# Designs tried in a protein design chat: miniprotein binders against q9h3h3. Part 108

Target 1, 235 residues: q9h3h3
Amino acid sequence: EDGFTAEHLAAEAMAADMDPWLVFDARTTPATELDAWLAKYPPSQVTRYGDPGSPNSEPVGWIAVYGQGYSPNSGDVQGLQAAWEALQTSGRPITPGTLRQLAITHHVLSGKWLMHLAPGFKLDHAWAGIARAVVEGQLQVAKVSPRAKEGGRQVICVYTDDFTDRLGVLEADSAIRAAGIKCLLTYKPDVYTYLGIYRANRWHLCPTLYESRFQLGGSARGSRVLDRANNVELT
Short names: E, the ipSAE of ESMFold2; O, the ipSAE of OpenDDE; V2, 0.75 times the mean of E and O plus 0.25 times the DockQ between their complexes.

## First folded at step 7 (miniprotein)

Design UA22
Fold by ESMFold2-Fast, scan of step 7:
Structure UA22 (fold): chain B 235 residues (1-235), chain A 85 residues (1-85)
Amino acid sequence: as target 1 above (235 residues)
Amino acid sequence: DREELIRRFEELVREAEELLRRAEEALKRGDLETAEMLIREALYKLIKAAFIAEELGDPELLRRVEELVRRAERLLEEVERLKRE
């Protein structure tokens, strides 16, 4: 929280992606093994760089659960990055619509619902609920960050295949709510992540496309979803 | 079956209480690794108990889980404190 730049955050994200992951892969592991795996690797106790006193002695970048039907597809990230560089030098306006078009052209369509929680029981409970939903087929794939050195919130990421498929994004929100999650959720297309666009950027782009808040009696699905780009309530 | 869910809930809560009692004894002996392992095991049983309480829609059962979670978290904080000594 002191002096972190977009450059520093990108470097940390790269390191996490490249370090080993703890994965429960429902494509090759029976669902009956999930309980033991969750008990062995609670995200509030798994440390980022390893600690003999934690469940891991070696670095862990992410803790992930892959659904039985999960098929990774990042699209043409290299083509996207090249086109983004060309766009910046072209003099064309850089808007949410222009970036969306680049993502569609290069098939970089995935996105994710994000929730940030302090280390502890609430985080572990939320992750267990999400993991069960993934293994049982209501969600496709999810990951959670390990515990950083003292303090700091951890993040749970729940992915969808296509950020332009509004119904699919809303269905994932509904499944997250059905798992008992009541905290604030924000949805970010992966195109922003691949291009290194964070909350503070010179184009004033908002990388958050949707926002979901739990509201008792607010919707049949237990949430109110806002389209951040158009400032329109969807539920 | 409501009766079976209640039975399973009571079993998980009893197991968690026993694990926390053993964790307290390990902590008194200075066995921080065992204490932490037992606390983690108790917390996971409490997560399962919480799911059952939510399924039953019983706020009293959830309150009992929350009380034990607070006890477990206090013990975990003590383990972390002693690890820094």
Scores: ipSAE 0.035, ipTM 0.536, lowest interface PAE 8.4, mean pLDDT 85

Design UA23
Fold by ESMFold2-Fast, scan of step 7:
Structure UA23 (fold): chain B 235 residues (1-235), chain A 85 residues (1-85)
Amino acid sequence: as target 1 above (235 residues)
Amino acid sequence: DREELIRRFEELVREAEELLRRAEEALKRGDLETAEMLIREALWKLLKAAFIAEELGDPELLRRVEELVRRAERLLEEVERLKRE
């Protein structure tokens, strides 16, 4: 959330989504080509608006990897947005449960684990690990932001298809950890993004549903996951 | 095979060291484009070496990679500085 207003964050997200994406699509590209693609487009070097010294001369909104079994399904976003406007007008309470109900009704179920890293080797290492996990089938789809002109942190997004499926969300966390990722992870449903609900919103909704922290266990490796919405530690 | 992983690790580290040496020479000549390309190749080889070190569970191998990464990142910072005049 970076200290910007919700309107500014929404505008930047829309611009990135509309600009060209650099995609490795495992549904149509052999897995053997992944290493060359990752070497050509390290996220710490790909610039948001292009630069003669970077891998890209043209704007890039996102760098993405699609798994072999990935099947895009955004649900009925238009119906969701119309229902949201009606809900606001109706005077009915706006709660996490009401938003969840709207998302289910309109099949807008996707969500994502987020990690924020400074540009550099650690970001490129994390992205390569995630991309390999996607191509090998442990994760479905992921994307990473290009390097911003302002030089802030970049974000890796690892998607799951149903934020209401707790086991699926936890399985994705395990796969991320198995890929060698040790930083803090937060999980956010896309319904919040489509409705323009960010950290400081008028409805006092928390768009982060889960937090994952790496746990060093000697002979065991894993993470501690907190259910932020219900304030319950899962393990 | 553990021995094959160790061999590949040593090969990647050697290649990265040579690329960084060539990058320093290019930087001294003011050839920023060549220097950047060589540093990027070195960082990619070091990233692959890091995965092997992690798979082997050997912290000493990972430490060696981290040392070369710091050198490569320092060279990239110098390239960026020179591009800004």
Scores: ipSAE 0.135, ipTM 0.635, lowest interface PAE 6.4, mean pLDDT 86

Design UA24
Fold by ESMFold2-Fast, scan of step 7:
Structure UA24 (fold): chain B 235 residues (1-235), chain A 85 residues (1-85)
Amino acid sequence: as target 1 above (235 residues)
Amino acid sequence: DREELIRRFEELVREAEELLRRAEEALKRGDLETAEMLIREALWKLMKAAFIAEELGDPELLRRVEELVRRAERLLEEVERLKRE
């Protein structure tokens, strides 16, 4: 009954994180098994709550692929959240710089390239390409949302270890493009996600740091990357 | 090797084409479960063929895959429509 809000988005994200994940873990599973796993769990057919006739009988929060070298490092999320509450209570300015400093202080550095695609072959093909890049070592980790009961677009998230490392962020973009992805990509630091800061927020902050567009008329794997925070073209 | 990739591509496309033909026959019989299964198998073979076409850098091969993907997606849409009725 609640209207659409940032709190609603945060609750949905938390529920997805808490529900079971379908994971291909390249640290413990041979790469030769990836094709069979991708065929068994195409994201356009895996349903959020286990629809009859879908590949899953139970709820699935995320479908993920972990690379061989993947080592989770979420930093001190609890310390970050405590510092955020203290900042809000203090009445001090809340700016992109302040959030960046909180993220650095608490080692909450990860971020992700996001792409939104309608359910169907293009989504499944994009996910298969990303999954192969992860298993082959060009990307570290990725996940894709299952099909929502209301039938909206699905999201593929491709993670990097450090949003302040511009070269690392750009290298991930290049690997995504090399996998055949041509749609719009946006990059969001996880600090914004952990703090519940979305497009519509009371502090009027833009959570998107980078935007990547496929280069029109250029190479099939080329892209134009913009640093949205500083309004600077990086390509 | 290039010759082996071309052979594998042609095999995948032939298999996908046959699966889609069988899916169309299943749809004519009203066997939606079999039709859906066959279409999904065809789409997976076409996905493998797409990766080979991309590796070979041959736009004609990619065009052939895209045409069959559109056919498969149209059949899948028909299956979903009939399931609602």
Scores: ipSAE 0.012, ipTM 0.514, lowest interface PAE 8.0, mean pLDDT 84

Design UA25
Fold by ESMFold2-Fast, scan of step 7:
Structure UA25 (fold): chain B 235 residues (1-235), chain A 85 residues (1-85)
Amino acid sequence: as target 1 above (235 residues)
Amino acid sequence: DREELIRRFEELVREAEELLRRAEEALKRGDLETAEMLIREALWKLIKAAFIAEELGDPELLRRVEELVRRAERLLEEVRRLKRE
């Protein structure tokens, strides 16, 4: 079993998804309003459960930016979860390949590049760069966690529509690097999140498919990307 | 030296713009391999320029780089589209 930590992470993720989001939706809001919105809601100051002294008095689960062409498609998550339960009961091997097949069958294809930054100017600057890239069409959609009550790192998630499209995943990495991000990036398909598979799991699956490290030297992309599943360098 | 960083930033941006212009010409004549190579070289220079802009703390310089990165990525997507055909 994964123990208490995996249950805690799953509970936190579900609560954040169910709480209200602060959204800049470029499909309905002029791009000229983005800078004012970013100034009003810097991630380092927006609190998870609300505070009269912060930009929000009520709980905020996520701060998100939707691109003009963004069309949400979560696929058949319920069908995915039912098939996952059946797979576990069947006694058949649980491998990255079987999860990939399950995701494809149920159209649960989205994935995300994750970066963790401490609250402060660097986080706000990184988020502003990502948000601008989304609104201007370089990325499709992104979100950032609000500030936790007791502190700790915040996460920026930059989504791609199909984790099986390696070129699309690498293109998103390049856009993130162009926005000035120098920290470690990891890429996780949403299928792992929907199934509650985190770092320590009983099937010994790695939910991280790709890892990107900043490197300007011998790399045309400014980053070194590793395929974690196959242990192969892509750049 | 701030002046030296600004000079290097302008050099990288100028080189990237020229590479993208050449990439567009290669794409027009159907030379997808050359176009892709030139786009990737431009992206490398733009990523380096982005880090300099971040170090300088100048959001206008970063916006200039982001605009060129978007142009490069659009050209790269066009190359990918044509290769699929």
Scores: ipSAE 0.000, ipTM 0.079, lowest interface PAE 21.9, mean pLDDT 80

Design UA26 (at its last look DockQ between E and O 0.01; V2 from the best seeds 0.00; counts 0 for: pae O 2.8 > 1.5, placed apart)
Fold by ESMFold2, look of step 8:
Structure UA26 (fold): chain B 235 residues (1-235), chain A 85 residues (1-85)
Amino acid sequence: as target 1 above (235 residues)
Amino acid sequence: DREELIRRFEELVREAEELLRRAEEALKRGDLETAEMLIREALWKLIKAAFIAEELGDPELLRRVEELVRRAERLLYEVERLKRE
C-alpha cells in the first residue's frame, strides 16, 4: 500500500463518479420540490451501496444539486493529462506555478470548497443550507458523499468556475457562510484532482489553496480566509 | 416578518415533538419501521426550525432545537440497535 495511496484514492474517486448519482437539477426541476427531495435523501442516511433500510436501493456515488445557472465545462482534461505526463517524463521541476499554468493553458479552471462532517444532524443541516443556496442562485453546483459502511466523515464539495478568480472564490465562501456553515473550509483546484495529486504526493505540492474559518462579527462574509501559498489573510 | 418566523418556528417544533412522541409509542410496540420514519420526519422539521432560529438570532430557540435533536438522535440510535438484534 506504500507508494500507491494516490492511485488508490483516484480509483475510489473514479468508482464513485461512475456509480449512480442522486441529483436535484434546478435547470429541469421546480425549486418547490427541493424540500421534499432533501427530506427523502439526507446524506447521513443515503448509503454508498444501498444498505437495507436506506432511502436508496442502489449504490450512490454522490448526491448533487445543480443550480439554474450551472454550465458544466471541465476544459481540456485529456490535454491536461497528456501534458502532465510529458512534464513528469521530461525531468523538469514541478512547482505550484507549473500546475497553475498547466490548468490555465488547458482551461481546467474549476475548483471547490470542501467541508468534512460526521454523519448526523450537522451534516444534513449543512447540506440542506448549501442545496438551498445553489437552487436560489448564490452557488452553482454542490455535491456530498453518501454515508460509508464504516462510518467516518463525509465531504461536501461546493464548486466554483475559476480558481484563479480570487473574488469569485471569496464570494462562494461568503455564500457558504450565509447558508449557516461554521466549520473549517478548504479550497482545492480541480486540476489537482484530475492529476491525482493529493496531500501526500511525491512533488510536495499543496493542493489546498485557501482555508476559511468562521468569524462572527468579522468580515461581511463572516469568515477569515487564509491564502495558504502566501500565508496571508484575505478577509 | 419576525413574528411570522417565530410562529413558524413554534409550529415546526410542536410538530417535531408530536412526531417524536408517536415514534416513542411505535418503538414501544416494536414497530421499528414506523418509529424510524417518524424520527426522520421530526429531524427534517428540526433542520427547518434551526434555520429559523439562526435567522432570528435567538440562542434560546436554537437550544430548544438542539434538545429535541438530541432526543431524536437517541431514539434513532435505539431503533438502529434493535434492528441489528
Scores: ipSAE 0.495, ipTM 0.836, lowest interface PAE 2.2, mean pLDDT 87
Fold by OpenDDE base, look of step 8:
Structure UA26 (fold): chain B 235 residues (1-235), chain A 85 residues (1-85)
Amino acid sequence: as target 1 above (235 residues)
Amino acid sequence: DREELIRRFEELVREAEELLRRAEEALKRGDLETAEMLIREALWKLIKAAFIAEELGDPELLRRVEELVRRAERLLYEVERLKRE
């Protein structure tokens, strides 16, 4: 993906974050209602703009599931952004380490495993598996993009609290694999999104920190996780 | 200070609108590189504005940002289309 496509997708994601969300909150809703909710709002049928005949009549930015332990903490994103602007103005070198320090300083530590799937049964099944893992407490929070008019790939995002916690990132990968997900996963810190650091950025920063590939007959995790920054396998 | 946040929001939105206007003018003259640069800068302003709107908890401010983001997206699509011709 060229830098242009990445920026377009980022703008679309930003617009989606501002539209209403369809949320199953396990903190307030019994787990026994999950299957009915999943049946009512299958991601392959929920449309971004509430198309006629869709389960939603209004625009939907995301479909999300919140686990029992989910606590929204975005940190100091404004402070992060101000510090980022100051850093750019300073002419100091910008490295992945710099971004990590900014993230830590401002407590903007969230990150997500991303998977891209075509609309249809496989997507809905994958989402159901992830949603169940969230409600069961194996994962904290996940979201999936609604169907676009053009029928492009939908994205499932599975969040972790701390992108600097390699064990937590790996545990989430394991839980995703245990839910039956076999596709390629990429892990991206939210700090990169909040700072507008996309593919082909002027600092040559890779926004993807980890990559997970499914492996048949491999370790108990069923995947190989690559640290993209260091080009080291973690599993 | 809520008033300061609102002021900053309005400034960011105004700057983003001006950048998008200039991007449209760049597109009209076939300057795709300048258009793309201006749109990127506008999007950065809009990201900042969005976070301020979220902090303020004002859905109308969020809506205004979203409208400008959609405008930026349309302009980016046009830049891409023209780059492929």
Scores: ipSAE 0.121, ipTM 0.586, lowest interface PAE 2.8, mean pLDDT 87
Fold by ESMFold2-Fast, scan of step 7:
Structure UA26 (fold): chain B 235 residues (1-235), chain A 85 residues (1-85)
Amino acid sequence: as target 1 above (235 residues)
Amino acid sequence: DREELIRRFEELVREAEELLRRAEEALKRGDLETAEMLIREALWKLIKAAFIAEELGDPELLRRVEELVRRAERLLYEVERLKRE
């Protein structure tokens, strides 16, 4: 029933980013208020476009928690878009390496670990754990999608400042696992989101750079992280 | 402090059970808004109880939380169903 293309997914992402967000900002709000905020806005109950009886009567694009040290830096997205159009016109090969270089040149470096969960208690519990880790300083910033449709999964995004900083990406994975998260995680640089690189893209690029699978026992991190582009185990 | 965590767990479970009992009474009166509010409050207390059970590493405490979560979710489903009527 979905049949969503990369263009449709990009349009949905843009609409969510433009609609109002529900934000707990630890830079200005005491940590003691987090529990009440989480109780008021469980992601399984917050609706995308607002419904009577949901916690929101108006549209909500994202539910987010900002850490005390969070300092947003989106880079030069406009320059990135212009360079992307020029690259497509040039006839040069479009590869993960060329996208990485565009991102570095334009300082569009942020990225995110993604987890997809069905609406319900397990989603709300996972989000509460992530939000606590952000407010306590183990993670920098995170957001979760509201409930958009019956049976559809929601996504939790946990951001890092620089997708080219492999150690920082792995440290975020460790913090997510320490928060009790055991599901599959994939890592996507924001440059791919801005350029519309999703599963069904014209260049047949893998839409994520890393994946993390929970490992019961053994590893100190409790997970195995794979570099998908190079097919190399990192942990 | 294991003893303090156990006491906090039992208090959260007791509070959740009372909230669900009050939610059932609200449903019997047709007060869907109050029932939903009470169920959501109970679910939040159960999330907190789940964190304590996980910290204690006790699967029996997690099982008790899961049982109350199933009850709360059944009540929430009934509220949503009645709202559509």
Scores: ipSAE 0.334, ipTM 0.762, lowest interface PAE 3.8, mean pLDDT 86
ESMFold2 (binder alone), look of step 8: mean pLDDT 89; pTM 0.882

Design UA27
Fold by ESMFold2-Fast, scan of step 7:
Structure UA27 (fold): chain B 235 residues (1-235), chain A 85 residues (1-85)
Amino acid sequence: as target 1 above (235 residues)
Amino acid sequence: DREELIRRFEELVREAEELLRRAEEALKRGDLETAAMLIREALWKLIKAAFIAEELGDPELLRRVEELVRRAERLLEEVERLKRE
């Protein structure tokens, strides 16, 4: 067989960040144009590497919507990676708290709520709801993966500026629920992604900080949020 | 713009070479997770460099990227070998 590893697959995922993006930028484009843009580029039909039969003939890495207040901030990723290497060499314990401090020191603070959906109407409907919430100002920025050649689930990522700001993370969850989203959501800081820490890692770190489940009954939020690191219910 | 593309290509190649050097040091220490992360970052930069080389239509630049990709792939094979021990 081809000998593909998880590292090769991660490199392909990172290559998506470098490929062209289809972007609706509310900072420069009137909100009235959003519905036409969503109809033109439904994520279930946009292909990762282009196809004459799809909305795109050229590769697309991500489909994104930027809110009016969106200010890109990746922090010092190079400094973070260097500090991570030094930490491992130092023999100092690698814990969630240590990674949090590295992220703060290097201003790599962004994080995201993730939802995974199969290609189809439900994915396109969910994305449209999220995109409208971004353009209307309830969320800052979001992106959705295009359809992979081999198929499989697609992911919608809804970003917040600071994963250490619990209130901001919970406010984003509330806005996602208000947009009509009912599926399971998980929240992951980008620091884990940049350091290559996934579900199975030697440090037994859980890269998922929060989990949100849809819940009916009296809460304006519409969800129950669990703090995975401390195993404490927040709502 | 051609001059700017060449400058960006050289920057990406330089960054990838440094990441692979650090990955080799991590492997020497037995730090497989850091090595894998650094190799992935290097491959990401090399994929971008390959796109620039193809856009420029320069087979020499593409050859340079291919050499570094082969180096990265050898390091990934070593990571996988050590993980199975």
Scores: ipSAE 0.000, ipTM 0.187, lowest interface PAE 17.4, mean pLDDT 81

Design UA28
Fold by ESMFold2-Fast, scan of step 7:
Structure UA28 (fold): chain B 235 residues (1-235), chain A 85 residues (1-85)
Amino acid sequence: as target 1 above (235 residues)
Amino acid sequence: DREELIRRFEELVREAEELLRRAEEALKRGDLETAEELIREALWKLIEAAFIAEELGDPELLERVEELVERAERLLEEVERLKRE
């Protein structure tokens, strides 16, 4: 049975956010402790609901690293959700432009670069590189999903504070590439995460704004970044 | 510097090889818990070695790491298979 509808995905996402997180917080923990923490909690081995054979016996929703300058700012999510209900009722077209305007109006500006990797060495290596970049100050905050019972791909999320700040989004891409990451990256504003969970199947909205592909040679940033909506190369 | 990185790389690879050898012995004895812990420790040392190989820009060093990762992952699959019995 295919239980992966928008309602089921929303319930799973909410459960992960509500369950405990394993956090390395560079605001309060010395950087010298990071390597031991990464060795203790490799994401390929941390299980979603706990297992005596894994590093965790209790459920873990996310594994996260907070940079020294990290200051959470989710904006007015409640106001966003209320405006979303009004928009759906209004008969006004629901487009990327109208969602962008709702996000700006309610200060829900954060977004993230995503990479999807199978459980194993490559995932753990990529996460270690990202975590070090966060602790060293090249990135602000990142998280990675634990291993699900189904054994599918896991996701690393690298956050920026403003998806409308194209330069900031590109700077984060450069820092990810400098950390040794060579896989495909896609960028998604959090406004789509908050709203797409409830109505994605109805609206068929594409939440991905940017795509980054690694390339050698003439690129100053080691990657080619595409604005997917306009099909325009940015780097 | 470069000399210190090469020395650290060789030490990590040596330690990983020894851990994998001990893991194979534990697996032969049926000690699945010890085998899994040793494999995980070896994999972590190989992550460190991979970072050094990347910083040195030497693809031959990275290939050495990838060979040991493949050995470690094969052993881990065997541990998981035997746990199902």
Scores: ipSAE 0.012, ipTM 0.459, lowest interface PAE 8.7, mean pLDDT 83

Design UA29
Fold by ESMFold2-Fast, scan of step 7:
Structure UA29 (fold): chain B 235 residues (1-235), chain A 85 residues (1-85)
Amino acid sequence: as target 1 above (235 residues)
Amino acid sequence: DREELIRRFEELVREAEELLRRAEEALKRGDLETAEELIREALWKLIKAAFIAEELGDPELLRRVYELVERAARLLEEVERLKRE
């Protein structure tokens, strides 16, 4: 939807992943340098394809912050992709459960909370809060998209290492809320991204597993989380 | 192993290039549905090629995939533009 096909979204995501990233890596950089780095590279001003008047003259695919304990593990993506092709030719039903089993079998377990914000102060402020939570150890890793040529919303992605670990996913939501984030959040397993599955896909799969809405004063965790697959409120 | 990965990478890239060529021909004759299907197939092959290139750690292979992804994206934009006519 939004006028974009699943194929168009996949192509844009691949291009961003392949272009250079601006990274604050807390594994090798002192935490005291974070505020200066955030001031130098506010996501509302960093341009996707470079601009002499912006913080970057060359293309930037993502702006990222890695926590001290961040240890990337993509699992067996090639095995996952081969199994997905075999599933498509097998005649077996293609369901969220079947895809979940493929992800588990191939250890492709990471996922992310997504928030979409318009370019400007609110985006930069939200990103700074998330980045500080990562460097302080409350979140593991996060990234934010640069400003696109045509404009439009930018996305902040906050990763967790195992989408099947509901408690871990909910703990990340709590940490995002504690950082001052009040907008709608959606959670997507990376297995969908590695298979090129987005909105309006031909298998009619919903890549969103959870939704989080800010709840003022009612919940100790600061949010109400919906399990979208089972249509059950968790908090 | 490395030789097998390189062979598979070259096969995927060749197949993607041919699919994109066929997609361009479909666009020229106004067959938007066929063009979109061919681009979808090409992108899936390029996604697989990209992960092989990452495994091989060769930036030149990633550059080749990136160029074809850009071409696919441009063709998808043209499909979308023509659908609005």
Scores: ipSAE 0.022, ipTM 0.495, lowest interface PAE 6.4, mean pLDDT 84

Design UA3
Fold by ESMFold2-Fast, scan of step 7:
Formats: structure tokens, C-alpha cells, sequence
Structure UA3 (fold): chain B 235 residues (1-235), chain A 85 residues (1-85)
């Protein structure tokens, strides 16, 4: 992805996950406080490692919003990793179907819609729309990366509980579009993230399962969704 | 109800314009921290105005927001450039 190796991308992701997060938790915080929180922490201004003049003086790994019904469940990641090692040693083909089966067996089912936007108003507007949808119950949970020192695009991740639940994945896409998002979206199951499946991976797998493109006019849902693994249109 | 949304939109736009005017004055004085805070506040008002414009389905209102966003972003770029000097 964007010219980085899988090892480099995995290391950056781990560092971000381990650093402090800025969280609006709708399970314990009134929805009326969301606007003030969004104004205080616009993702285009929150810096990855903290800077004078930014909203944060200390490092921030992620900015997140948890919905009222959010219940985290990572599944058996240790069992998944052990089974992955065994699969690689066995010589069996590594395919989307094989990875799907490992994920089901170990209950590592969550996944996310990804959108990449340059720092600026469009990013902050998109994040505010997503955050409102989460707090209002149309989405379950989302996070956005802070601004990195090297610049470049930031990512908004919108999670669903089960990547094998096609209807749930499509409902999340619809909610994202209803929030005014028109950019390209790609869907990545967390099993791919845990196993280091990125662009140019050894297995030559597409690093995302679904792709959503905004459609001007036409379909009632406002987007065309492709299943990249099976090469079929879902909408 | 539409009239109420239009009034809220006009108020947010007016507040954003005033904040940007004050930001320009702070920038001329070399008060980069104040300028940045004012620009960030203006951008937040504009995000709220954009949501109202989208709800109303009025492309002219959205175009007005986009014009002020471009002005705010130019000011923010100037602040960032001066902070590096």
C-alpha cells in the first residue's frame, strides 16, 4: 500500500494501536457532547506524535467513536495465528476461501470499510458525518488516523461485526453513503490485517474483499459494490 | 422548518466569516496561535453549515460553504508556512 512493505505497514499499525487513543464513547457520554468533541479534535489537526499548537501535545494513535451498542470481540487471534503458521507449513493453497475458513473457525469476523482522504476540510467533514452516524446508531464503531509528520492521506475505518454477513457489510456502505461520503471505499476483513495481507503480498491476494464506488444517479443506494474475490457486482 | 434551517445556515456562515476576518487580523499581527484557533473554529462552523445545505438539497448553499472553506484553508496553509520559518 502506497509503496510500503507489509512489514513496515504492520509495524506502523501496531505502534498506532499501542499509543493512546482519543475516544468518544457513546455508551457512557451523552450524544449532546459530540459536537464539542468533534470541534476539539478535528483529524486534520490532531498530530500523530503531538506538536505545540495542535490539539494534542502527546502522541495519539487513533481518534475513535464507539456506538451505544458497541461490544468489542476480536475472536481468537492467537488461535488464528497458530493455524496460519500451520497452513503455511502444510503446503495447502492460500486463497480467499481458506482465509475465510480460518477466520470463521477462530471467530475473527470483524472487518472495516476504509476511505483515504487528504488532510483538510473534506476529511474533517467526512469524519464528522461518520461520527454522527455512529452515535445515532446507523454504524457501530469507527476510527480515523491522526495526521502523520510525513504528510500523506489519512484513513477512516468503519467497522462491522461480521465480514461474512454480506447484508451487514452492504448496510454499512449504505449508511456511509447516506452520511455524504462519495469517495472510493474498500472493505478489508480484520483477519487480513492480523495476517499481514497488504498490497503486493506473497500470496497475490487482493488485500480487500469489497470495493464501493459512488454512482451519480442510477441505483437507489448511491453506490456500486463489487465482490473482488468472486468478481461479481452486489449492487 | 425549512425556514429555521435556512436561518441556522445563514447564522453559521456569518459566524464563520467573522472568525476568518479575525483570523486574518491575528495573522497580520503575527499571532499564529490565535489565527490557527480562529480558523479551526470557522472550519467547524462550516462543517455544520455543510450538513444543513446537504439536508436542504440546495447546491447554491453548498457552493457558498465551499468558497469559505477554500478561504479558510488558504489561511491555514499560510499559518503552517509561517510556523516553519
Amino acid sequence: as target 1 above (235 residues)
Amino acid sequence: DREELIRRFEELVREAEELLRRAEEALKRGDLETAEALIREALWKLIKAAFIAEELGDPELLRRVEELVRRAERLLEEVERLKRE
Scores: ipSAE 0.239, ipTM 0.714, lowest interface PAE 5.1, mean pLDDT 86

